# VHH binders against TBC1 domain family member whacked (wkd): the designs that were tried, part 43

Target 1, 363 residues: TBC1 domain family member whacked (wkd), of Drosophila melanogaster (Fruit fly) (q9vgl8)
Amino acid sequence: MATAPRSLDTISLCSTVSSCPDRNGFYGGFQRTDKPKEPLSKAQIIAREKKWLYMIDNWSIYMSKNYKKIRDRCRKGIPKSVRPKAWFYLSGAYLLKKKNPNVYNELLEKPGNPTTIEEIKKDKHRQFPFHEMFLDEQKVGQIELFNVLKAYSIYNPKVGFCQAQAPIAAFLLMHLPAEDAFWVFVSVCDVYLQDYFIPGLEVIQNDAGILEGLLKKTCPPVYRHLQKHKVEPLLYMTDWFLCAMTRTLPWETLLRVWDCFLAEGIRVIFKVALVIIGASLSRHKVRKTCTGLCETLAVLRSPEEHIVEEEFIINNMMRLNLRVEDFQIEHTRQKARRAKQKAQQEAESSGSGNGHRRNMPTL
Key: E = the ipSAE of ESMFold2; O = the ipSAE of ESMFold2 at other seeds; V2 = 0.75 times the mean of E and O plus 0.25 times the DockQ between their complexes.

## First folded at step 23 (VHH; framework vhh_7pa5_2)

Design k6 (from j6 with T99V; at its last look DockQ between E and O 0.01; V2 from the best seeds 0.00; counts 0 for: pae O 18.6 > 2, grease 28.6 > 24.2, placed apart)
Fold by ESMFold2, look of step 23:
Order: sequence, then structure tokens, then C-alpha cells
Structure k6 (fold): chain B 363 residues (1-363), chain A 121 residues (1-121)
Amino acid sequence: as target 1 above (363 residues)
Amino acid sequence: QVQLVESGGGMVQPGGSLRLSCAASGFTFSDYYMHWVRRAPGKGPEWVSTISDSGGWTSYADSVEGRFTISRDNAKNTLYLQMNSLKPEDTALYYCAKVDYEGWMGDFDYWGQGTQVTVSS
């Protein structure tokens, strides 16, 4: 029933808290909207729903024989009524759940690592604090969020818990029952964002290099500007990628991006990032006003509203001239670079430990 | 009003050289990245090269790297393309181009009439 955040620290200077939620359940924050949705016609929605329901009823055939149809329909946007079920199938979670019929409940009964449990409890309160599901500890959403994150930490102890996972799990719980959300979450963390959450965060560092190379290809003047001012990708892209845009995009844009993301994988996150970076800094006049690191980074962290609008993001993501091969080239380049870097570090640490300082008398 | 006028095309034997020029007017030339684009018979436009506003950064298509050199003279509002070791596949109508938005957002908003380059055989 709360109509305001429990902490003033979570209110942005440009946001207000309303006495009732919007159509998506938000009382405030940047993801709330009071604008009417300008939807497809009712006839178009019904036609798309029929196509999606038929496709879901024949999922194995479409995945094996006509995946391009699935992808193309995701790019058009999944009808709201079908989206939760579509995400469950797109992620492969339906197979995971089928293969593991009692595993989620068994994980919930285990105590978990006490240190991990405490970290989860600390972070769950900060997820979507203006959304009706997550207003306080007594809300079902926070209880289910704790359960999903705890179960995952036991399910994959190599990762345990990374705070960037909390917004992903919370986002999924807004759409799916807890056990279904858990299996989508497992798929996202272990397949889509494979090894992103391993301590050390080495994979995101590699992906930062890939993003930089793709920016050089798609918008060289913006790439040069970032290089000139030493704006390295990790300074702006880390939250975007680790949280799969869940803390970055307006709600309707986020839903459309996830429709594509679950069909096409991490390349979608790269493309959305490139649209934000390019559109924010593409005009020479804008780059002239960005005279240093701080000014440039501020533009990227607070993009103009029109840049992150649904149709702008989706249309420009499709206009990018990036083939699957372009991603593979950059992936290979960054893998080779990191292998060389690791070999140099091992040689230097081995050489620096060879007895010189241990055996020298100091008197 | 933006105007771009290409010149310097002509007939040349394989292995030869040509220098293309583009005279620019109607905008602050020194503020913009400039581009060369070519169109071979029966083919769509192909990006050839880009140069930064200052001239300090250049980029080339793989097909011309090492053979072509883009340059500019901001005092004369002129863009250049030095074309060496020319091949028959370089035969095309060459345009200089300016865009308001760089990268994929730019659709070569402004270009000239082009200058024909023909490499004999």
C-alpha cells in the first residue's frame, strides 16, 4: 500500500512519486510513464497473438526449421498478453524446468552460504524501489526475489551472487511465476551472459574491448572522441551489460529490447549500446561541447529521452551494419589480446619471485 | 547552400595514378569529417575513405588500403584523394560526401556530381 519510497536517497531530482501506480506498476522513477500508450490496432494485436500462440504450440518445429520467423516476430515486438510465455520458451527455460522438476523447491529448502544470504538481503531492497511488487520486505516480490537469488547461488556456487543479477531476477519476477522466473534467470546468467558474473569480471572486460572495436567500425568520429578523452568503455557500459539494460532503459524500450535479446543473444545488448553511444555523440556540435572525460561520460550516462525511446532504439539497432562475422572478428581479436596479456603477467610474476629479495641480507 | 564539386578524374592505365579534388562551399568545411564514395557500373555506392575534420585521422576500405591516400586543405576548402597503383576494378564514378550525422545515421546527405575514373584494362 505504500505510496512513497522508503528512502529519500533513491529519488532522482527529476522524478516524483505518485499516489497510484502507472499501467506497469510504478509509483515513480524514470521507468514510470503517465503518457498513454500508442499501441498497434486491436486487429493487429489479435493477429500477432494468434501467430505467437500457434508458434508456441509448435515450438520445437519452429526452433529447428524456421528460427528466422521467431526472430522476425520478436523484432516486431511480442504482444503483452503472450510475452511472459514467449520469454519462457525463447530462453529455453521450458526445457530446463522439464528436466529438473523438483530442483527449485529443493534449492529453496537449503540454508545457503550465510555471507551470500546477507549480501542478497542487502541488495534486494534496492531493486525497482518504486514498483508495487518491491516496495518493502513484506511484499511478495521481495520474498520471491530473495528466493530466486538464494536458489541460484546454491545452484551455481562458482558464481554465487553478484549484485548485478538482482535487477535481472526482479525484472523476470514482474513477468513470470517464481519457478519459471528462476529457470529463465538460470538461462540468462549461464548461457546468455555466460561467465559475466564470475568473480574478477574478466568476461565483461573482454566485451568492453569488443564494443570499442565495433564502435570504431560503425561510428569512427565518436570512437575517436572517446579515445581522445580517455573514456574507456568500462566507465559507461558495465552496468548496461551486467544488468542486461534493466536499470538503463525506459520500460517499453526495455521490453522490446528483451524480446530481441532472448531471441538473438548478447549481440542485441551490443547493438543497443552502440545506438546509445552513436546517437548521443554523433553530431560534431555535441562533441565540441564535450571537452573532457566528465562531460563526455555525463552525456553517455544521461542520454536524451528521444534516443532511448522504443522506436528509435529498435529502428536504429536494425540500421546498424553489423554482421555476425563482425562480432566474431572482434571476439577473436580480444581473445588473442588477453591471452598475450596473461602470458606477460605470468612471466613477470614468475621472474619477480625468483629469490632476489628473499635472499638479500639487509643488515 | 552546400556545394561539392569533384574533379581530376580521367582515363589511366593499370598501375597509374590520379589525384581527385573536391571543392567545398556553403558550410564550415573544417568542422566536418569528409568522405569519398564510388559507384561502379551496375553496383551500389561503395565507401572508399574518410578523413577527420583536422585531417589527423584517416580510414580506408580494405580494397584501397595502401594504394589510396585521403587528404584535405582546410585553408582552401578542398578534399583530395591520391590514387596510386590503379586497377581496372577501381573504375567508377567518384563522389566526395558530407553527412550531418556520422556513422550509420548518415546516408551521405550531400555529395557532388562525381568525377569519372576509368582504368583501361
Scores: ipSAE 0.014, ipTM 0.469, lowest interface PAE 7.0, mean pLDDT 85
Fold by ESMFold2 at other seeds, look of step 23:
Structure k6 (fold): chain B 363 residues (1-363), chain A 121 residues (1-121)
Amino acid sequence: as target 1 above (363 residues)
Amino acid sequence: QVQLVESGGGMVQPGGSLRLSCAASGFTFSDYYMHWVRRAPGKGPEWVSTISDSGGWTSYADSVEGRFTISRDNAKNTLYLQMNSLKPEDTALYYCAKVDYEGWMGDFDYWGQGTQVTVSS
């Protein structure tokens, strides 16, 4: 049984720290790796870099006339040297920054909502605590994280601050200067994950239903197993979607998934989730050990290492038999289910004989 | 420290009703989805229902749909389960639970000893 987060878990973090960071800046934690990444040849790296630089120099033409090329190159992986600039363009943050000169600095000068500021301060220390940028309060990463989250809370007061946004902002700051990271963050929160962070979290509920319907189509035996043991999608998918996999995937896989995500949108997150769920539970031997809810959740929350390797994830998400229409059908089904549930809740509330039910939160 | 304390269990005849409560403390209750999970004698845990942080979305196991109603009062930090038309198959130890996505990867959370519901003739 898992326990709630506590200070003892924070103290134990020192037990997993190395004396020097890995190639990605991590001193410890599950995203640190000492395993070598098999490098592309120097010639392959240079060729891909040249193609990406040319495409960035001609971005409007590629976006309007040859988007398939952009998508396909994202699926192959963006070279490390070009990735920050590629993400800046893919997200549309380039245009946001151009249209809003000085806005980030103006937002930083504003005081912000005091309650929201306290929430941000409490949460910023928890982001990537083993990464060199975020080790302590004096590190530029924690200062910039506070600034980006504060600026966003003022920029979009309808959302304010949602705790799931902090790992996204921190992740972007590992790749981009603060103002550029802010505009990518705005695009991710307001376009890619549109309405995900509005209080109430209704959109993620709807997307949980979509994921379940897509699982029924792509992985029927796994769907039936989850139904048998009453494993509802929100129990395992909420963190995956709200944080855009930033807390879930090994680092190299996370970078590859984000290369695709910024090109193709939220459907990438759905596809990665379906690969993890399907591959984790497709073997009958594994399902036999999952005799109930808790055992099944444990498997989904700690998938086998080979399942979350970058080439396995990328190749298998491309093989899913899913069309845009499948997503549209499931969206329509979830909208109808919400309308039915709303009508039933209103009927139950209207049946009050003493008149007091009008103010009761029935659901 | 997160604390979830279930209450309201008891013995009831088939067809009867019962209302469970869960008092929450040690976290900002209104920020989290809440769940009910039950464990029948000799069986593993079974998910019963889920409610969103605002209460605007609910979901139920097929075996309880139409008979059970999950609700919450964020002002009182309390989760509820109204159980109507109870059947002997509903006999179980009922737990409320929280899924923690606040800052670390963790497993499914639920606390306390639960509250016993017994439906018998």
Scores: ipSAE 0.000, ipTM 0.123, lowest interface PAE 18.6, mean pLDDT 81
ESMFold2 (binder alone), look of step 23: mean pLDDT 83; pTM 0.837

## First folded at step 24 (VHH)

Design m1 (from j6 with W57S Y101S W104S M105S; framework vhh_7pa5_2; at its last look DockQ between E and O 0.47; V2 from the best seeds 0.00; counts 0 for: pae O 12.8 > 2)
Fold by ESMFold2 at other seeds, look of step 24:
Structure m1 (fold): chain B 363 residues (1-363), chain A 121 residues (1-121)
Amino acid sequence: as target 1 above (363 residues)
Amino acid sequence: QVQLVESGGGMVQPGGSLRLSCAASGFTFSDYYMHWVRRAPGKGPEWVSTISDSGGSTSYADSVEGRFTISRDNAKNTLYLQMNSLKPEDTALYYCAKTDSEGSSGDFDYWGQGTQVTVSS
């Protein structure tokens, strides 16, 4: 497959780095950009910053009485200067931190599970290896990443550590001080991506089915193509969902998607996925060139640059005719399918297994 | 009170061109994404094109990409759709539309009266 992008975790530092970082701190890799978009006028930036600071100062009132305004302003994009504070409030981390004084520091003083600690140590150095914060193990970013992941593994031992959590934690540390990043991370892992990281990963399997059902509704020709070539959703969507797009999207698009994600929840990840799948395969001549599973999967794993550009993703996400009810219908269908599948597995096995179901949160 | 007034429709031969306009009033036009939507005889609404509030980003339905160009003039509160290489399948009532939200998303809650485009040989 020509020109398929390589994983950020597999690119050697010495072969693709620049002598100076871009405006976002990247020396190389696919998230580096030397071509920033033309900025808004200074007046437009100041006006948006003023609106955001006012909302943050009156957060409980806006959340209770005018959530639509918060959502709409997230969809426009949060100004860079206020984004970290906005994410801290959007996620509810400000309440978590207030209710749990000193808990993060107490967790850091605990030893942790030694097997989990070794897993964290092996994985943390691979996160954003071209970013100035994470270039080597003695950078403060690597130390903070270890601390956040260790603290979380102790905080929620049912989950412990899942490899997909590392890029999320690293991404948050690029924007927030370590303790604030920890509480946003807790909210993301335990509320936004509830039960995604429990061993067995049953929730992501259910969500793969939901995504497939939504694709059938939003882009039937693409759905039929994927069915024809037996391209199962888990083959392309697992990293997208478990890592909340942090390893998938160009930087500016990722920031905009997270602005929406923290306001609207997992539905945003579903919608972004549907845009990528639909736009990548919506043209008949593209589907004709995808004659089998491998060709089709390669297109989905390496979407064209214009498809993952900021405005394309945000605009097309907004254009999807998907209501909360559509997600609820698919959730119900997949819950019933999983229950039937587990009953069949227990009946076909002479030795009964411990049949455990993982609930999918209401979207 | 939001008002959207489309104009510029008409009858053309296949391969012809038309330019549609939409005059907007009753809201801060430059704060909103704007859209073109069409309805062919006997069919429901079909999204055609979207333009960002600044005009810097555009998107199109597959059926019109490469043939239609959306643009806006925020000083004149006007949205445009340049339609080239028209096909009989483009025959429809064309509406400019916006959502109720400050952002670009949501149901298309505000529509004009529409302007008829008829492409026939």
Scores: ipSAE 0.000, ipTM 0.242, lowest interface PAE 12.8, mean pLDDT 83
Fold by ESMFold2, look of step 24:
Structure m1 (fold): chain B 363 residues (1-363), chain A 121 residues (1-121)
Amino acid sequence: as target 1 above (363 residues)
Amino acid sequence: QVQLVESGGGMVQPGGSLRLSCAASGFTFSDYYMHWVRRAPGKGPEWVSTISDSGGSTSYADSVEGRFTISRDNAKNTLYLQMNSLKPEDTALYYCAKTDSEGSSGDFDYWGQGTQVTVSS
């Protein structure tokens, strides 16, 4: 039986299925598009591809001596033909794979935790149900998705399996061979989204506070509206951050955001979130119609199509001009709140809390 | 050497139109985002508009949105700014600019000499 995506307004989501896939492999769903992309000329595409291949051939030099060039070219968008290889290098997965020969295959041979295996089996078939790779339980895509998630749960048993990881793994398998996808997935879960998936989900709670503080800086009227109506960030941002936007953005926007995300880290997810929140609620007319919590959440959870278009998201996140210092200030504030809360918890119990320092480095 | 040469400025009455041009040389023009920046009397530089390297993406300051159109011709290495419905507040020295990076971010490291636009009756 098919299940419709859960939303506040199911009628607003169209899931019509087409007889042929779009250019990205989708037969339906919100990530399918039949709209043409404004194309670069063939000559421009070839020139960008050659520049990327040259950069990859000289990767250690660019990473050490000219990282600004890598970042700038990610911000322009990675050509489709090169993107899988570029992501493999950007994430550092090529080093992980080289240093761990045969580890993926060895993990696949292990039985895994039976409870975790059952959780994976229940969730894997829901990932991108309208995409050609994941339509059928017997198709290679479903088998590879299970294998990557199982291997990771054995590789990092502290995390095991979190349902939010499944869309990330599925997304990577659309671009990369299974073992390469596994190592990118390891890097994303363990470095980019460090400690996001540890049971208890403490890090996402701290990042919700950071997002709120950054919103106060970037769009004070929207911040005040959310405070007035008691719209806590976890109510709208949790899926955005845990799934790295894979369930949130139109396909072309998602690809561009990931081009930036693998180059610049979690700050990109923060910036995309700030653009969505700001643009959705910046106009006073819109805020007047959002008279309470539910109306405001509905706007944030279903942003207007133009707000999540590729050009709008990329251009506006670059205009935010948020620097590492801005993120570090908010991180410090949330760390202080955690320390105060932990001291109170320790006074009430004999157990020791396990807090994690949040650091927002550029990778 | 990077060279940017603006032209097309002049005097115009409110509501009038002008088209600015910027001839670029000394770099691969089609690889770079290009920008228009203006400096009004008594003010610091103000970003006006940006166009992507292909010309497929444009952005504008709120003060000029809907009135100004940035464009480029990569075959001629030329950047343009079509200015319509001009207001006295648009009076400024207009520069085309690029950063040292290929993208939109960073300091404007290269500027032309500028072309004067004066809106007055």
Scores: ipSAE 0.000, ipTM 0.433, lowest interface PAE 11.1, mean pLDDT 84
ESMFold2 (binder alone), look of step 24: mean pLDDT 82; pTM 0.821

Design m2 (from j1 with F105M; framework vhh_8emy_2; at its last read DockQ between E and O 0.91; V2 from the best seeds 0.75)
Fold by ESMFold2 at other seeds, fold request of step 25:
Formats: C-alpha cells, sequence, structure tokens
Structure m2 (fold): chain B 363 residues (1-363), chain A 121 residues (1-121)
C-alpha cells in the first residue's frame, strides 16, 4: 500500500493522510470518508443490478420509447457494479466507439502540439492526488490520464487542452478502461459541455448569466444579497460548471449527480448549483453574518457538510422542476442584455457618449 | 411550536376537483416557502408543489403540472392546493410542509396529520 507523503516524519506532520484507502480508493482529502454507508441488502442490490443490465441489453428501445424509465432509474442511483457500463451507454460513447474503432489508437500515435503536451504534463499530477490511481507519476492512472488528454487535444484542436478538463478525464478513468473513458470524455466535453472549453470561455459566461436569472426567479433574497455585495456568479460557479462538479462534491454525492447528469444534461449542474447557493444563503441569519464579498464567497465555496450530502442534493434537486422553456427564457434575456452592452460599447469606442440609439420604439 | 393543519380532502371520482387548505401557526408564515407533499400507502413521500414566501414563484412536480395550483394567503396564514382533473394515482394523504430554510430547499418539517384524498368510483 503506497503512502503519500513519502517519509515517516512527513506522515506524522500530515496526520490526515491514512495508510489505507477508504472504500472509494482515497487515502485523504475531502472526498475520503470513513463514515459507514448504510447498505442496501444484498437482495436489493442484485435486483437493481438485474434491472439495469436488462435495460442496457435493450438500450435503443428504452432510449427511443421509454426514456423516462432511464431517467427515473438514474435518479434512484446506479448500482456501483453497473455504473461504468451505464455511463458508457448514457453518454452515447458506445456509438462513438463503434463508429470509430481505431481512432483512439491512431490519436495516441501522433506527437501532439508540444505546448499543449507540456500543459498536460504540468496539470495531470494534481488530479485526485490522494486517490490510489493517481498517487505518483508512474502509476497506470497517470499514464492513462496523459493519453486521454493528449488524444483529445489532437481530436479537437479547436479546444486543445483546458485544465478544467483534467479532473473530468481523471474521474472517468476511475470507472472505465482508457478508450471507453476517452469516448465518454469526448461526449461530455463536446456535447454536454458544448463549447465550454474553447479559449475565451464565452459559453460559461453566458451560463453564469442564466444561473443568475434562475436564482433571481427561484430565491430572490439570496439573489439580492449577492447583488448587494457584488458577488458575480463566475467567482463561485466557474469551477462547478467547467469541471462538472468533480472538484466540488463529496464522492457519493458526485456519483449520484453524474448518474443524473449523463441522463439529463447540463440542467443537472444548474439544479445542483441552485441547491448549493440557496441552501448556503437562504437563512437570513447566515446572510446577516455575510457582511461583504469575502464572507459571502467563503460560504459558497465551503458549504456546510449537510448541504452537499447525497440525499440533500438529490432530494432538493428533484424539487426544482426546470423545463427547457425556463432556460430558453433566460437565454433570450441574456442575449438581449449582451446585444445592448455591445451596442453601448461600440458607441463609446467611437466617442461622444450621451444617450442610447435614437430609434427606440414608442410604448 | 410549529403547527400545520390540513383539511379539504375526501372521496371523489376521477376527473373531479378538490381544494385543500393548510392553517399555519407558531412561525412567521410569510418568511417561508411552503410545500405540498403526498404519501400513498406503502410508498415514500412525494413532493407535489412549492410556493415562494410572497407567492410570486410556484413550482410543480411533473406528475401534477397543469392540473394542480398552489396558492397562499399570508394575512390568514393559509396555504392552498387546488387539484383539478384528479386521477386514481393522486390518491394519498396530503401534507403541507415548510423547511428550516427561507427558500425552496431543505428537509420538510411536517406537523399535521394530513388530509386524505381518495380518487375512485
Amino acid sequence: as target 1 above (363 residues)
Amino acid sequence: QVQLQESGGGLVQPGSSLRLSCAASGFTFSDYYMHWVRQAPGKGPEWVSSISDSGGWTNYAESVEGRFSISRDNPSKTLYLQMNSLRPEDSAVYYCAKTDYEGWMGDFDYRGQGTQVTVSS
């Protein structure tokens, strides 16, 4: 069993790092837990596994004719033994791999962009540093992480490599063989989080505005508090969205959120964010102690343990029915706001100031 | 002491309407989001609907959206649920609830005995 840190004296100074992993492979860090999980009975686990395996064996039928069943079973949680295969199917990666049987290996043979390769090398060792797969440079997990990130950077050179992608790739490698993980990773980066990682990061800025609008609608006192202290969404939500919560949630909560995320898309990330923001700041006595930007951000970045527990997140996420139309309304509002900001900036860059465009219609 | 008292249930035919009421006391009613939750025999609690402290935002479970309408009257400390086009699967004990949060989230706090709604011929 490998220990990190290296020496006996270092181990004494870092008493929070254990010499044996928890049930999820963690030697330390906030995602490690020694708290026992109240288990389902063996019979219950077997029954759920059988239902999932049957559904996977009939996947195209369920996706086309009974998607609601897939979604509902994801919301209940995917059994650990089936979860990797379920994620492979939920993401559509099984079709990507079937259509592209040698592409991953071909990408691995290519040298890649040297600047991108160096960025990947600098960042990969920081992913889940207390997890048994990623403890040191020579572990198979580190090699596979490099390979997946390199292959992706060649596959989609418009993105190349964004450091927020590394925790997603590492997370998938904890569950799937490298090529399968690669195709799930492609699906997540290019479909679920479409255009999030293009340099400039414009899409995350748009989604920050949508989140703010949804917060204004669903929890106005919290919205007003954030506005009062000028706490812009990008200050707290950027890591949540770009990394798909992989660096934010306790492990068991993260697994459950991803079960839903792969079924229902980015809506799940929005709902989880709204639960965290709302539960962290919806109590007036908490807002009263948050007298400024720093105090408010600290609460959002370090939410109380019960707020991020599995059952709290899942149950409260399900009490928030956000339809596609709700997102379309906010998207339209953000688009209109941006168009007016662009027009104002163009007018100011040409000098003059004073007033808006002259052709405003009469109401 | 938080007190919630549900009423208005009954035995009705499919397609009928019912209006549930919840009288609240022991807390500042206008500070809290309120909720309806239902529980059928042998099943766990199912969230039905939520309403903001002012009544300006409402939200419904997919199973009842378009058929049920939640409302509140803050001066009388009363929560309502108008249930239209009732179906047999709506049969349950209905509870009103709040949480410790002043938003829509949190663990539900039940104090009443609930009101039985039975949809059958």
Scores: ipSAE 0.686, ipTM 0.892, lowest interface PAE 1.3, mean pLDDT 87
Fold by ESMFold2, last read:
Structure m2 (fold): chain B 363 residues (1-363), chain A 121 residues (1-121)
Amino acid sequence: as target 1 above (363 residues)
Amino acid sequence: QVQLQESGGGLVQPGSSLRLSCAASGFTFSDYYMHWVRQAPGKGPEWVSSISDSGGWTNYAESVEGRFSISRDNPSKTLYLQMNSLRPEDSAVYYCAKTDYEGWMGDFDYRGQGTQVTVSS
């Protein structure tokens, strides 16, 4: 369900002139910041920009022979000037676009499913409503958002359109031209978040169980608190994972997380989630004030500003070494658990007493 | 007041082993995750390993995994780092740390002087 009021999406052109956007284009909302950004010297920024440009010019060599260098540089943060191009290469969208030179424009020429188009129109104006690109339907950002989402719905009809995809597409359009954003979007939806948006949403349910298992292993007191108050993971993590944190994190943190996410995949989203859950509830005094489900959910859905700050998230994410094997073990455990639950549900639906009374032997 | 005192460093040859200790006082040791962090000259701090309050979960940086082993003894309030197959790259001052969180996350609080480990031929 929609959480934002529809009236917030109708900011008039007169009101947009009366407000000053921040350095990222936000007129308001929680992602706006008035804090200046000067963590590195000018010389350090230029040096890092040169390293990135060289690496991009030699991308296939670095990906095949020195991927760890790419990963480590993403973890340090991608300079703002290079970030859009770096994301284009990290996602593999460069190759997708090269292999499909006319596909985006051909998709735009098709009419699309009328029901899907209406769903897209409803959702597009709600994305980043305080950002200069998306203030109203006359802005090019909302037009391009519609186009990218429509093209994708035709490109991958098994998914069509899922509402959680709109914030991802809008986020990419803030950094990239429409066709480039489309191919990054395809990569994110079909590779990084593979099968997340298939109707039924079964993959996110499995990943919710994996997150719970990892939490049990890494931070048992928090796990026990959530179990005690029946706080199921889907209640707090669904938006985090389906939208790839785009609706959850402050802007600067979100950019840094995506720098890592495009390099390392979904495990980054798991690590960020574990940092948020752990930092929000690992202090005993906080757990004492969370006497039930509602209080505990409120803490997780509105984490303290310090917990979601750029350096806190990145530094703590890097101190959590989760290997592919850790996910493989939990994946197997969740698959077995779900198969057992399905078998039990089918057995219960066969009701031995329903419809007939029988004298059956116990042998 | 929180006190952490590291010991057990030294000068060793590549391939050698060392065992570091950290004596803790001034807080409830068994309530906190503990960490080893190292700092080489001219470098920033580098996380090495973490261990849960019970000792049931351990985690290692990629550079040391398989060679280092973290452990703790809660009755004696002591944290350990067994370092095997030492390399010149492991040369650093080693610190033990905790955070103000009861879990694995938070900002490190370096209260000790550290212990020097030097791996040289």
Scores: ipSAE 0.700, ipTM 0.899, lowest interface PAE 1.3, mean pLDDT 86
ESMFold2, look of step 24: ipSAE 0.674; ipTM 0.885
ESMFold2 (binder alone), look of step 24: mean pLDDT 83; pTM 0.848
ESMFold2 at other seeds, look of step 24: ipSAE 0.664; ipTM 0.885
ESMFold2, fold request of step 25: ipSAE 0.689, 0.667, 0.688; ipTM 0.895, 0.887, 0.893
ESMFold2 (binder alone), fold request of step 25: mean pLDDT 84, 84, 83; pTM 0.868, 0.859, 0.852
ESMFold2 at other seeds, fold request of step 25: ipSAE 0.663, 0.431; ipTM 0.884, 0.796
ESMFold2, last read: ipSAE 0.646, 0.684; ipTM 0.880, 0.894
ESMFold2 (binder alone), last read: mean pLDDT 82, 82, 82; pTM 0.845, 0.846, 0.846
ESMFold2 at other seeds, last read: ipSAE 0.585, 0.363, 0.684; ipTM 0.854, 0.760, 0.892

